# VH-VL binders against Beta-1,4-galactosyltransferase galt-1 (galt-1): the designs that were tried, part 10

Target 1, 206 residues: Beta-1,4-galactosyltransferase galt-1 (galt-1), of Caenorhabditis elegans (o16374r189to394)
Amino acid sequence: KMSICVPALFGNGYDAKRIVEFIELNTLQGIEKIYIYTNQKELDGSMKKTLKYYSDNHKITLIDYTLPFREDGVWYHGQLATVTDCLLRNTGITKYTFFNDFDEFFVPVIKSRTLFETISGLFEDPTIGSQRTALKYINAKIKSAPYSLKNIVSEKRIETRFTKCVVRPEMVFEQGIHHTSRVIQDNYKTVSHGGSLLRVYHYKDK

## First folded at step 1 (VH-VL)

Design s08 (framework fv_spartalizumab)
Fold by ESMFold2-Fast, scan of step 1:
Parts: sequence; C-alpha cells; structure tokens
Structure s08 (fold): chain C 206 residues (1-206), chain A 121 residues (1-121), chain B 113 residues (1-113)
Amino acid sequence: as target 1 above (206 residues)
Amino acid sequence: EVQLVQSGAEVKKPGESLRISCKGSGYSFTNYWMHWVRQATGQGLEWMGNIYPGDSDTNFDEKFKNRVTITADKSTSTAYMELSSLRSEDTAVYYCATGHDFWSGYRFDYWGQGTTVTVSS
Amino acid sequence: EIVLTQSPATLSLSPGERATLSCKSSQSVLYSGNNKNYLTWYQQKPGQAPRLLIYWASTRESGVPSRFSGSGSGTDFTFTISSLEAEDAATYYCQQYDSIPYTFGQGTKVEIK
C-alpha cells in the first residue's frame, strides 16, 4: 500500500493539466492515495474542478491549508507543517509514503518491476525507515495522452544536492522537505541513496 | 450533462479551406483533450489530431501536419479545426470528441454530432 | 503507425445468436508499466456518432448492457455480443490509444437476418 504527500501548492507554476498528469501517472504506478495540501480559496476554477474530480473518485485526499499572509519564510514553515500532518495521517495506515511535488516522479530503473516491487526491495532491511533519492532533471514537457513513460527524454545529470524521500511512516519521527530529520528509534536507518533501482525525475518547462 | 455541438454541413471546391467548430458544455473545457476524427463515406474512422485547450498544445497525424490547424477559444469553450488545400479525398463526416479518463483511459466517451463536408468540383 | 485489422468484414446473424469480432494489432498495445491494454471498442449506427462500449480491452462503459464484452491482450483482441438483439445492428470499431497517431480498425458490420 503506497501513498504520496504533496506538501503545499503555493505560488508555483502548476495548472490543471500538470495536476492531472501527476495523479494519473502515480495511480498507474500503484499509488492508492495522494494527500494534497492547498489553499482552496485561492485556486483557479479549473484547478479546483480537477482536484474535486479526483477527490470524488477517492484518488486523493484534499486538505485545505490556509495561511494569513504569504512570503518566503511563512511558505517554508507552512510546508514543514503540512509534511508533519501528512506523515501523521499515514502512520499505521500506509506501508510506504513518498514526499514529492507535482513535477516530480519516483520511477523504477528496472522496467519489468512495479513501483511497489522496487520499493519493497529497497526496504528489505527492516531497520531502514527512510530512503533518500537524488533528483534527475528531465528537459521535456509531459505530453503523452494517455500518460506514458515511453516518450520521456531525460538529461544525463543527476542532482545530488536536491533529494526526495520515501519512508515507512511508522518509523519516522520528524520529516523535512528534502530529508528525514529524525527516526523513532536510534537503531532505525535513514539511507541517503536510492541505489540503482529508483530515481526521482523532475520535469522542467523551459 | 456533457455535450459537444458542431457547426453545420459544408460544401467546398478543391483548393479551398474548411473550418469546423465544436462547442463543449457541461464539463471543464480547459482540462481535457479535444480530438478531431473523420470518416469518409463507406470507410472507417481516422484520427486527425487533438488540442489541450488549457495551454493550446496540439498533436497531429503526420499526413495532416501541413494542412490542419486546431485552435481553441477558452472564453466560449469552442474548439476549431481548419483544413486547407482541400481535395476530393477530404469528403467525409468530421467529428470532435473528448474523453474524461484523461491520462489513464483516453476513451472517447463524448462525441459531437458530426459535420458533413463534401469536396467536389 | 499501429495498424488494426478487424475480421470478419461483415457478420450476418439472427437474434439470439452469439457474435464474435476480432481485432489484431500490428504491434503490442499492452503497456508494461501498468499492465493495461490501450484498446477500445465503439458501436456506430448509420447517421450517428460512434458510441464507446469497451475500454482497457475488457472494461465495460457505464450503461452498456452486459451482453457486450471484450477480451484479449497484446496484439489479439475479441469483442463478443453474447445474445444478439435487433438494436445491435451496427458497425463495430476497435481503436488503439497506445501511441500517436491513434488508429482505428476498418470495422466489422453486424447485420440482423
């Protein structure tokens, strides 16, 4: 059972099309629930309709998160708050939880394996609570309909400074935006690599 | 209730251009691809291209790339297909269609009523 | 371009009989990433737009009678009407949406005797 936490939808270049692409691809990979945090009063009509459609179809849990004012400092603390809330919602409920934005995708390196099979392999050591995976930038728009990974072109570069995590919620005490900050027990591990089995692709619109 | 309403029948001469409209209602027009499909008399269905109205992104079958233009007007929820340099082989019924299982299905669950186009000298 | 070949071209049957239609693809429309077949079936009656009946090769569209079913995987697909009714007289088309350009078969015409 897998879930995704999308921390906050604040001032980003997202639109309804990107939201559809994100939800559909992740559903195809076996994600059962996506938790999306947003200020619903500030969404445009098309984005609100798209989110309502997926909420009504039980593909997402849409959580209204409103802040009085917006600026860099407030936005950062808002993301930490939503990450914490999402972690708690998945503790004891979900086996694996991913933390990524709408333009980021966790994808198996081995084509014949499902995302669940790949993640299960990465967490075979039962003391591993978190896997930290480096971003690989893709210099292309997601255009295929139905959405397919067959026509995606990626850059050679892997960006190790920017990472995303997949965790066992019950083993994590404190989750940050780019890393797992604290685990529940001292003997639980946070692994800072995805090995050769999993990558996080970040899509760029130039 | 989702509806696609197309413009009326047209009679054209070879070399002229065709412009057909398709007005969507009852759904979020900018969030789903609008497709154009044609059917020559007594023949099968042929996909021509599509448009995503939200950002005007388009795809075409290569045989139409230099002759077909697909556009959309978000304010009126209307898509347009223009086909230039018409030939007798372009005589067909033209349909617009949309599917609401967007990325995972791509099923054309809603169709316009069709526009009959005759190209003859 | 993926080519879809349907057979037979015409099928003439009496009410209550079973209709079996074939659709063969020049290459696989099974996507390994989700194990789904990107294949649909449509019904078209004279003077009307096509009507979606089956998607994902075997999933029946809401409101479509249970006598209609689809099966198959990869390159070989079958559409079945278990007990033909008079209103089922139509041309049936398969379509692939695995890759652009999306393509249709040439159709199978089902006639009632």
Scores: ipSAE 0.000, ipTM 0.442, lowest interface PAE 15.9, mean pLDDT 77

Design s09 (framework fv_spartalizumab)
Fold by ESMFold2-Fast, scan of step 1:
Structure s09 (fold): chain C 206 residues (1-206), chain A 121 residues (1-121), chain B 113 residues (1-113)
Amino acid sequence: as target 1 above (206 residues)
Amino acid sequence: EVQLVQSGAEVKKPGESLRISCKGSGYTFTDYYMHWVRQATGQGLEWMGNINPSGGSTNFDEKFKNRVTITADKSTSTAYMELSSLRSEDTAVYYCARDLEMATIDYFDYWGQGTTVTVSS
Amino acid sequence: EIVLTQSPATLSLSPGERATLSCKSSQSVLYSSNDKNYLTWYQQKPGQAPRLLIYWASTRESGVPSRFSGSGSGTDFTFTISSLEAEDAATYYCQQYYSDPYTFGQGTKVEIK
C-alpha cells in the first residue's frame, strides 16, 4: 500500500485542474491514499468542491489546517507540523509514504516497471527507512483528461538542494520538509538514490 | 565542447582488480548519467552499469553486480569503474558514455575514447 | 533481458548503393503511453568509440547526414543508408533503452568494395 502526504496547501499556484491531474495520475500509479492539508479560507469554490469529491470517494483524506498566527518564531505555512501529523497518520497503516506537493510527481525510471515495483526494489534492504530523490523541473504542462505522463520533457539540471522522500512510516522518528531527520533505531538508515530508479518531476510556472 | 577522457591502457593478471577513470568536460557533470560499456575483441557492446553523479546511485547488469563498483567525484568531474577478480574474458575495450536520463529520454550521446584492458597470465 | 538480433552480419556494397540493416527485438520496445520506440543506432569505425546516429528509432542526431535513416516499430527495426559513401564503412549497432539492462545487437559490418 502506498500513500502520499501533501503538506500544508496555502497560497497561490494551485487550481482545481492541478488537483485533479495530481490525484488522477497518482491513482494510475497505484497510490491508494493521499493526505491533503489545507486552510479552507484560502481555497476557491472549485478547489473545495474538487477536494470534497475525492474525499467522498475515499481517494484522499482532507485535513483542515488553520495557519498559526504569523509572528516572530511562529512558523510559516505550518509545513513541518503537517508533515509530522501525516507521518503519524500513516504509521501502522501504509507500507510506503511519499512527501510531495501538487506540482511534483514520483515516476519510475525503468519504463516497464510500476511505481510499487520500483519502490519495493529500493526498500529491499529491510534496514532502509527513507529514500531521498532529487527534483527535475519540467516545462510541459499535462493537459486535461485522459491524464498521462506521456510527454515529460525535463530541464537538464537535477535539483539536489530540494529533495523529496519516500519512507517506511514505521521506521521514521522525525521527518523534515526535504529530508528524513531521524529514524527510530540506530541501525536504520536513510539513503539517497540520486534518481537512477526513481525521479521526482516538478512543474515550473514559466 | 563536450568531451569524455578516459585513463590509459592496462595490463593485468587474473585475480587482480582494475580501476578506470572517465573525466567529463564542457558540460555540467551532475546533469548527466555516466554509463560503462565494454567490448571484447571481435565482439559486440555490453552494458555494465551506470551512475547518477548528482546522488551517487548506481545500477548494474546482473552479470557484473558482484565484481563491479562505479563511483563519481563531483569536484573533479570524474567517474570511476572498478572491476575485481579479473579473468581472461574481461579482456576488452571499456567505454564511458553519458546520457541525459529522463522518463522519456535515455540514449548515449557522447562516448569516451575507450580504455584497452588486457588480462593474461 | 531484451535480446536484439541484427542481420545480416556483413554487407559488402559499392559506393552509391543502398544499405538496409535489420534489428529485431525479443520483445516490444514501444512504450504505449508515449508511442515512442526506445531504440537507437550507433556507428563504430575501427579503433573509435561508437557514434550516435539515430534515436527514438527514426530521429536523426544533430549533424548526422540525411542519407542515414531509421524506421520500424515494436520489435522490427530497419536502418538505411540511402547512398553509401566511402566513409560509411563501419559496424552499425542497434541498442534498446526500454528496459534495464540496456542491450545492444551484435552489429552489422558495412564494407565498401
Scores: ipSAE 0.000, ipTM 0.438, lowest interface PAE 16.5, mean pLDDT 77

Design s10 (framework fv_spartalizumab)
Fold by ESMFold2-Fast, scan of step 1:
Structure s10 (fold): chain C 206 residues (1-206), chain A 123 residues (1-123), chain B 113 residues (1-113)
Amino acid sequence: as target 1 above (206 residues)
Amino acid sequence: EVQLVQSGAEVKKPGESLRISCKGSGYSFTTYWMHWVRQATGQGLEWMGNIYPSDSDTNFDEKFKNRVTITADKSTSTAYMELSSLRSEDTAVYYCARVGDSSGWYDFGMDVWGQGTTVTVSS
Amino acid sequence: EIVLTQSPATLSLSPGERATLSCKSSQSILYSSNNKNYLTWYQQKPGQAPRLLIYAASTRESGVPSRFSGSGSGTDFTFTISSLEAEDAATYYCQQYYSEPLTFGQGTKVEIK
């Protein structure tokens, strides 16, 4: 019912452990499919083995997206292209699609609610095609398995300048990196949530 | 028995910082949310924020604009609420209250409250 | 933010009478996925901390006398004291925990004649 699009994986800042943590924690939250776009040339051997393991076990769809070289402008346009590709892969297949990076998690504010329950409530109005959620910036460490949200030790800050989206793929015409740019019909809505029911946590090293 | 015991009354000047403690006893401190609620004289109750002591997960009302900091010390079973840049309108009784059960999920009401800490902010 | 409006502001009754208090929400606090209303009721006496009476709109807290009850769904909630005792003189607050910030109603003061 729920999927994640990870629009780019371009080297430094990620390692095999972070990939494992991301996939395991999101699986625990009820995410059924994770689409990962990666530049194969940027991956070390451990990362390649980890992604292959999850791909072989049908937990992720791994898409090789290789750019000829890195530049800020080229990377930005590449990320928009992968977002578009992922949106199309989920249209007609997935009920709700999240757009986040490996160091970001969508987490319900009310801990007794599941992620699916929280998202279903946010999309109760059938004309809502997209929900924008405030980014809550955290410096976090995850304890060893079993992986759970209770095992995160963190200091937290609210960063409302940066937002991430969850969408109904069939209602979105054009998706940006930080917001939904166009919906299929004029009467469809994009809604901003300041973090009242759903937060995006951003992990840092250290 | 389950108890929450708060630190004593405070008198502060505008611009100073306030720090209130709330010590839990008789229960598993780390598995319950701890909330902070204040009440100005003759006014209603106002929620400030909460913390889950096991992982220091915090939430708070944005209207305090980062003036509020909530922490917990597991070794002493004590939660703290600090409010900086005090104003006369921060004059209130401040309460701590616990929520939840041993599962750690926020699903129930605030069943045990501290006795309250009276804070007066005046020049 | 969700606004809770309580009525009446003050209710003056004699012992043995039925007290009925209202709490209205500016938006639905019923979570359709789990069919739960995220609404609590507290009792507060002068100089004391609030006391939890009802949570999840209608579930009575352990140790709370059976004369206290809660009902309602969505936006309209009622708190009832079936037979008022002298010790029930207090201010009663409703509170929602559907979304942050958590908010309280302004309170209903129950006075015994």
Scores: ipSAE 0.000, ipTM 0.433, lowest interface PAE 17.5, mean pLDDT 76

## First folded at step 4 (VH-VL)

Design t05 (from s02 with heavy chain N50I; framework fv_spartalizumab)
Fold by ESMFold2-Fast, scan of step 4:
Structure t05 (fold): chain C 206 residues (1-206), chain A 121 residues (1-121), chain B 113 residues (1-113)
Amino acid sequence: as target 1 above (206 residues)
Amino acid sequence: EVQLVQSGAEVKKPGESLRISCKGSGYTFTSYWMHWVRQATGQGLEWMGIIYPGDSYTNFDEKFKNRVTITADKSTSTAYMELSSLRSEDTAVYYCARHEYDSSGYPLDYWGQGTTVTVSS
Amino acid sequence: EIVLTQSPATLSLSPGERATLSCKSSQSVLYSSNNENYLTWYQQKPGQAPRLLIYWASTRESGVPSRFSGSGSGTDFTFTISSLEAEDAATYYCQQYYDTPYTFGQGTKVEIK
């Protein structure tokens, strides 16, 4: 019922351990499929092995996105292209699709509720096609620790300039990196959530 | 310097309504939950309800659902708790307390000084 | 609703003795996604607001003396004062923040002889 789109994974700073933690935690929360877009030539052997393991076990769909040239315009268009491809792959297939990076997590505020229950509540109005949630940055005290919540300090301020979305893919026409740009029908809504029931945590680590 | 300052003591008659304020300072008011907790004479702590000032979401204990209203004013960084149809058993000290209820789970770390309420005929 | 049951109701001990307080939950307060228990301990002295001592069942709040500790997981929790001091005379409450309503236990009163 729920899936995640991880836009183009270009660059360094990601490793197999973070990918494992991302996939395992989201699987635990009820995510059935994670779509990962990556530049195959930039992956080390450990990352390739990890992604193949999860792909073989049907936990992820790994999509190779290799750019022959690098320039700033091409990188930006690459991210938009992968977001568009992912949206289309989920139309008619999944009920709710999340757009987040490997260092970002959607977390219910009320711990007794599952992620699915929380999202279903936010989408009770059938005309809502997209929910936008502000990022909350987390500064980890221990850099090498897993994404456990011990020994971390959250920033008190919520970052409203950058947001992440969860959508009903059948209702969205154009999805951006930070927001839903257009819906399929004029009566469909995009809504900004205030942060009471669902939050997006961004782990910086420095 | 984080502070929660509550309004002063009140004496009420049965059937009247109570309205207590709690003003936050020294932190981003809209990023923290505000809880209301009371302690009736001779009893333990009772959780009454909660508000997230950022979007005005509220939740209440069933015991108080028909009588309690919690609101927040972002411009003055002040939360309000109103309790109607007062009875003698509502005689208690009422506290506000802040909570950063997110994935980190940081609990009630700052409390107001308390507001003493006496309900008697 | 989640019900927290504390025992004993009252504990009377001499300075230097170990105090052990129990808090039992009617259902698990362990959040599987982060493997943390959403259980908190507070100290309340007469005429004062409660003071946070322990959160996540076993993490001590900044400034809280090392003689205070918490342990347990799921439904069974223990709060310990390793060597009682006169200033520790108070009522101690557990609270769960796993589900609404965010209920408190009924409290354990610690008296110093």
Scores: ipSAE 0.324, ipTM 0.715, lowest interface PAE 3.9, mean pLDDT 81

Design t10 (from s02 with heavy chain H35G N50I; framework fv_spartalizumab)
Fold by ESMFold2-Fast, scan of step 4:
Structure t10 (fold): chain C 206 residues (1-206), chain A 121 residues (1-121), chain B 113 residues (1-113)
Amino acid sequence: as target 1 above (206 residues)
Amino acid sequence: EVQLVQSGAEVKKPGESLRISCKGSGYTFTSYWMGWVRQATGQGLEWMGIIYPGDSYTNFDEKFKNRVTITADKSTSTAYMELSSLRSEDTAVYYCARHEYDSSGYPLDYWGQGTTVTVSS
Amino acid sequence: EIVLTQSPATLSLSPGERATLSCKSSQSVLYSSNNENYLTWYQQKPGQAPRLLIYWASTRESGVPSRFSGSGSGTDFTFTISSLEAEDAATYYCQQYYDTPYTFGQGTKVEIK
């Protein structure tokens, strides 16, 4: 009933250890399916093996996505294309879809509540199609992020300039990287969540 | 550096209402929860409720739910706890305290100095 | 509602002795996603606000002396002062922050002879 879309991104947060932590943590939270968009020709052997393991075990849907590009090119449209593809794959299938990268996690604030219970509460108003949540940065002292998060220090301030969304796929017409751009009906809402019940944690390691 | 400063002592009669303020400084007020805890003389700590100033979400212990109201003013970085229909059993020291349940694990890490409230017959 | 039960109610010891305090929860306060226990320990001296000592059951708050430690998981938790000092005379409270209401134990009073 809940899924995650990981748009095509390559960077410091994209290694085998981070992928394992991301999939395992989200599976524990009740995420049924994670859609991962990547160019497998450019992945190292460790990352390929990790993704194949989870794909074979039905924890992820791995989508090989190749963009025509130059060495120094900017690929804003490519990221939007993967987001759009993922939104369509979840329409009519998933109740709630999250848009986040491998270095980002949606976590309930009240620990006794499941992620599903937290999200259901945020979507109590049936006209809400999208919830936008601000980021909170995590400063990892370890080169590779630890699974337990025990020794990670978060920053005191919430980042409001960059946000991540969870949506009802059937109510969204156009989804952006940081916000929902258009809903399917004029009376549907996109709302901002202040961080009381749900947080998006973002790793800040280089 | 981080400080929580509460309003002064109160003496009330049964049936009246109480309003205590808690002013935060030295941190981003809207990024942390503000909790309220009370302690009757010679008794233990009792959690009352909590507010997230960033979006005004509140949560209360059921025993106070119909009498307690917690609010926050972002412009002054001040939280308020109001308790109505006071009883002699409400005589206690009332504390505000900051917390955050993120990867850092900041449970009630900074406390106000406390506000003594006496409800007399 | 999660109920925390602390024991003993009062503990009277001499300087240099080890103090061991118990806190038992009616329900598990272990959060599986980060494998941390959402349980804290506070110290309260007469006339003062409580002071955070331990969070996540075993992590010492910055500035807290190493003689204070916490252990346990799920429902059974222990707070230890390895070698008591006169300044440690206080009431110690556990609190869970796993579920609202964020309940406290009734406290253990540590007296120095």
Scores: ipSAE 0.360, ipTM 0.715, lowest interface PAE 3.2, mean pLDDT 81

Design t15 (from s02 with heavy chain E100D; framework fv_spartalizumab)
Fold by ESMFold2-Fast, scan of step 4:
Structure t15 (fold): chain C 206 residues (1-206), chain A 121 residues (1-121), chain B 113 residues (1-113)
Amino acid sequence: as target 1 above (206 residues)
Amino acid sequence: EVQLVQSGAEVKKPGESLRISCKGSGYTFTSYWMHWVRQATGQGLEWMGNIYPGDSYTNFDEKFKNRVTITADKSTSTAYMELSSLRSEDTAVYYCARHDYDSSGYPLDYWGQGTTVTVSS
Amino acid sequence: EIVLTQSPATLSLSPGERATLSCKSSQSVLYSSNNENYLTWYQQKPGQAPRLLIYWASTRESGVPSRFSGSGSGTDFTFTISSLEAEDAATYYCQQYYDTPYTFGQGTKVEIK
């Protein structure tokens, strides 16, 4: 089983269509559990209806996480708290857990390979507890264009300081926003993937 | 301007090894796959393998896997293809070509000029 | 391994005529997540490296004349030259980049009478 943890959400460029695309694409890729942490104060009515639909149909687990204000420290602690909660929910439940936002997608480079096959290959060494994957920013050619890989140009540079992780939850002790901070045993390791087999695409307005 | 420049023609005897190079310029070498494709005289294109220089990951066609080695040198932006145990059937023009399988899914867009290899006794 | 089969092997046509080339794949090269076909068409003239003409089955590469077009989806693809010119005499190859190993069709040779 594979799962996704979407940490604490705050009002930004998302809408109901983006949420639908995220859930449907990841379900198509074999993701069986999607944990979404939301700030109910920041969601419009269509987004609330969309999330409720998927929650009621057992496609997502919707968790209400409301912060009283969006100060830098409080925002950061909120995201770490939701990441920790999600890691614990997946320990013993899923084989691989992804940490990404609604505007981020893990995509196999070889299109004939399923996401599960790609991830299984990356975790062939049983001592690997975490795979840190470089991020590519996607610039929409037309503002407010549909969120799709069609006609989207990515930045030439691979972003290595802001990465996203796929982990074996039972092997991780402490998970961060951009990296795995601690594994459970000394012989477990975290590795970085250079982009040959798996990439994370991050949609940007600019 | 993107360019792929390959090493010069080779004449080899059966049983020898071949090593040819492909130097990329005008782009970020480590962000593009480099493929090797060959073509025997009067025949079609045949994919041999590729390398992603960013992490040195390689793929090969099963037909060549025991004889072909593909490497890349980041400092010189140069990819190498080595083919061992040469046979007369390996006589061909060998091409390198880059591939950006980035978000755009771009195909083999730039090709080297080709390296003519003749294997004869 | 995905096998691409091109037909016909050779087309002999006069300038101004329409050339229609076929490429059939042994399995679908349609990627469901972006609904794009990972199928490319190349032109190769004697003594030259292949030249990219069409990618994603129907998207024309920059600088390629509008008389060249591609169509099809999944396993069945067509490449068309709407009005042949003398310089179009070449061998045309389809190629899939959906799976490794990447594979090419056998080629269709277009001759001008």
Scores: ipSAE 0.279, ipTM 0.714, lowest interface PAE 3.8, mean pLDDT 82

Design t17 (from s02 with heavy chain Y101F; framework fv_spartalizumab)
Fold by ESMFold2-Fast, scan of step 4:
Structure t17 (fold): chain C 206 residues (1-206), chain A 121 residues (1-121), chain B 113 residues (1-113)
Amino acid sequence: as target 1 above (206 residues)
Amino acid sequence: EVQLVQSGAEVKKPGESLRISCKGSGYTFTSYWMHWVRQATGQGLEWMGNIYPGDSYTNFDEKFKNRVTITADKSTSTAYMELSSLRSEDTAVYYCARHEFDSSGYPLDYWGQGTTVTVSS
Amino acid sequence: EIVLTQSPATLSLSPGERATLSCKSSQSVLYSSNNENYLTWYQQKPGQAPRLLIYWASTRESGVPSRFSGSGSGTDFTFTISSLEAEDAATYYCQQYYDTPYTFGQGTKVEIK
């Protein structure tokens, strides 16, 4: 029912622990498929082993995305290409698709509600194709299990210029890095969520 | 500094309506939930409802749902609670309190001074 | 609705004694994704607004004396004052913030003899 698209990462700053936390917490929230686009050449051995473990156990779909050269323009274009590929892979298959990086998490505000229940409520209007939610930056050291958001220090202001989306794949024509660019029909809506029911937390690197 | 300042004491008759304000200062009003909690005569604390001023989303306790209305004015950083069809049992001190989902749902950390409401005939 | 039941209703103790207060929830308030219990303890003195003492069941709020502590998980929670002082005479409330409505227990009144 729900999937995540993790777009191409170039100059990877994540380690195996961040990847494990990301996959485990999202699986716990009811995410059934995670599509990860990586350049295998840029991964260290522990990251490769971690991704292989989850891929072999059918928890993720690992897609090797290698560019022959890396300049700023080509890097951003590659990220858009992987977002497009992931959108198409989810069309007709997944009800809701999230676009976020390994250091970003969609979290329900009301803890008794599942992520699916929260998202279903946000998409109650059938003409809504995309929900955009502002990022909230957090400073936290990630530990091994049990995984916890305990002792987070975050900024008091919500970052509205940088947002992350959850979409109905079948209603989206063009998906960007931070927002939905085009919907498939003129009467479909892209809306910004104010933060009452859903938050997107972004871990800052130290 | 963070402050929540409530409107003054009210004396009402049964059947009338009540409107109390809570003005926030010293923080980003639209990023924090504002809760309303009352303490009726001879009773403990009762959660009534809350509002997220950023998008006006509200939650209520079922026992107040048909009589309570909570609103927020972003331009004045002020939340309002209205309670209709007042009864003597609504005699209470009414508090506003802010709540941040930040830090895994940090609890009600700042409270208003309280508004004493007396309902009698 | 989640119902919180506090006991005892009243504790009458002398300065220096240990006070132990109970709060039981009708359902778990443990959020599995962060392994935290969404339960808070407040102190209220007559004529004053409640004061936050403990959140996440066991985390002491900044400025709160070390004699106050909280423990427990899931449905059974305990609030302890290790050595009562005269200024601790108050009513203590637990509240859950796991689900709406964010309900309070009925309170435990701590009296100093």
Scores: ipSAE 0.364, ipTM 0.727, lowest interface PAE 3.4, mean pLDDT 81

Design t23 (from s02 with heavy chain S104W; framework fv_spartalizumab)
Fold by ESMFold2-Fast, scan of step 4:
Formats: structure tokens, C-alpha cells, sequence
Structure t23 (fold): chain C 206 residues (1-206), chain A 121 residues (1-121), chain B 113 residues (1-113)
């Protein structure tokens, strides 16, 4: 009932350990399907092997999106195109769709509540088509250790300049990288969540 | 330096209402939950409710839900707890305490000094 | 609601002795995503606000002496003072913040002979 859209991967910002943590954590939270858009020609062998493992086990859907050049404009438009494709794939199929990078996690604030229960509460008003939530940066305590939430040190500040969205895909007309740009009907609304029920954690690289 | 400063002692009669304040300083007020906990003389700690000032979301213990109101003023970094229809059983020391629950659940780390409330006829 | 039950109600010991306090939860307070228990221990002396000692069941707060420790997971938790000092005379409370309402145990009073 819940899915995640991961926009086009480019460069070497991710590794196999982060992919494993991302997929396993989200599976534990009740995410049924993860759509991963990747330029496979730019990924290392370890990353490719990990993605193939999860694809073969029906935990993810791998979609090959090859960018011909590494110009900034091509990469930016590539991400918007993959976000649009993913939104359409989930329309009529998934109740809630999240837009995350591999270094970002949606986590309920009240730990006894499931992610689905938390999201359902946020969408109690049926006219809400999109919720966006500010990022909170986290740092791994031990860089050489396997990726593990147990070793994460959270920063005290919340980053409001960058947000991530969860949407009802059937209510969204245009989805951006950081926000929902347009909804299908005038009476549908996009809401900024203050952080009381849901937080987005972002790994701080380096 | 983080501080929580509460309003002074109150003496009330049964049936009246109470309003206690808790002013936070030295941190980003809107990023931390503020809790209200009370303690009757010689008794244990009793959680009443909390508020997230960033969006004013509140949680309450069912025991207090119909009598308690918790609010927060972002401009003054102050949380308020209002308790109506006071009874002698409401005689207690009332504490505010903050925490950053959303950061993997760091606990209630700073507490106010407490506000003594006496309800008697 | 999650009910926390502490035992014993009162513990009377001599300086240098080991104090062991129990806290049992009616439901698991273990969050599987980060493998942490949302259980905290506080010290309260008469006329004072509670003082945070241990969080996530076993993590000692900065500035808290090493003689204080916590252990356990899920529903069974233990708080230990390895060698009691006179200033440790206080009531100790466990608290869960896994679910609302957030609840406290009834407390264990530690007395020094």
C-alpha cells in the first residue's frame, strides 16, 4: 500500500551498504515496493550486485535510466523525468508514495505507531494530496562500521530549506524533486508538516 | 545554556482554573516537545500531556483530556498548561520538561524548577 | 497504555553495597528500526526536579557517574548502582516514551543506612 520513488542515481555518492540499509529499513516500516531509477553504466559492481539481489527477490523495481552526458542540466531534468514516471506508475496502484534518495528515511515520531498509521493520520483530511517534511541531518558515529541506525548521531537543528514529500499519487498532477508543484483539482491541497508526527532523516556525507 | 523557567506558586479554590507557564531559552523552541508532568506530595510522577510547538500538535493522558489544555507561543518561547475544574486532588508540584523525541528518541533532558499548586477550600 | 511496574518499593542498603532496581513493562518498548529501547531512568531527591541518568535503557547521560548503569530489553529492565554513596539516597523512576501516554513507574526509594 505504500511505495517509494528513488530518482535517478548519478555519480558515486552511494554504496552497497547504504542501499542495503535503505531497503531493509523501509521494508521493516511496511513499504511494499521501491522504484529505483539508475544509470547502471555509472554504478560500481558491488552496487549493481546489491540492486540485482533485491530486484530478484521482488523487493524493488529497477528502471534503467541512462543519461548521455554529465552536464548539470541533463542530470536535473533526468531527475524530474524519473519522478514523473514514478508518480504515474503508482497512480491507481499505491495509496501513499514517498520520494526519497538512498540517504533519506521517513520515520514516525511516535515509535509505537507504524509508518502507515502515521501517514494515514497526516492524510486524515481527504483533500490533502501531499505532505512535505523538513530534513534532519544525521551523522554516522563510526564511518568504517556497517551502516546501522544504532550508531547514528542526530544533529539538533532541522533543515527547512530542503524538504521531502509523501503523496497520494492519484491527487498529484506535477511532482518536483523537493515539493509537489501541482495537484489534480483546485480543492486539493499541499501541506507542510511541522515535524510532530513524521521526520525525514538525511545522512550527512563526509 | 538551556533553561526552562516556570511561573510561581498558585493557590486555588475548587472549581477554579489554573494556568502555568514554562519559558524555554538557549535552544530552538519549535524543535523540541514540551511535556507537563505532575507529582502529588509523597507520590510518583504522572505524565499529563505534551505539545510540539512547531505545529501545536498535542497528546494527553486520557485522565486529563477533558480538563487540560496545552498551548505554546512561538514568539515568546513559552508553553502553557491550563487545568480547569480544579479539585483538591490536583494539589501537586507541576513540572515542564523538554525533549527532542524526533531524533531517534532522545529523552526528557531538561526540567523546569516546578510550580507548587495548592487547591483547597 | 503501557504500564511500568517497579520493584522493590524501598531498598535500604549501606554505603559501598550494590543496588539493583527492576522495571517491567506491560508491552515491549523496543523500536526495531534503531534497535533501541525507549526506556529512561531518572533520579529524584526531595524538593528537586527529576534528573536524567540513563536513556535508551543503557546509555548513560553525560556527567552521570559510572557507578550508575542500566540494562535489559523489551519488557524487562534493570538499573544498577554498583557501589552506593550517601548522595545516592533518592527515589528512582523508570519512564517509557515509546507510546502515548508516556508513563512512569511508581518509583523505588533507595535509602542509605
Amino acid sequence: as target 1 above (206 residues)
Amino acid sequence: EVQLVQSGAEVKKPGESLRISCKGSGYTFTSYWMHWVRQATGQGLEWMGNIYPGDSYTNFDEKFKNRVTITADKSTSTAYMELSSLRSEDTAVYYCARHEYDSWGYPLDYWGQGTTVTVSS
Amino acid sequence: EIVLTQSPATLSLSPGERATLSCKSSQSVLYSSNNENYLTWYQQKPGQAPRLLIYWASTRESGVPSRFSGSGSGTDFTFTISSLEAEDAATYYCQQYYDTPYTFGQGTKVEIK
Scores: ipSAE 0.406, ipTM 0.742, lowest interface PAE 2.9, mean pLDDT 82

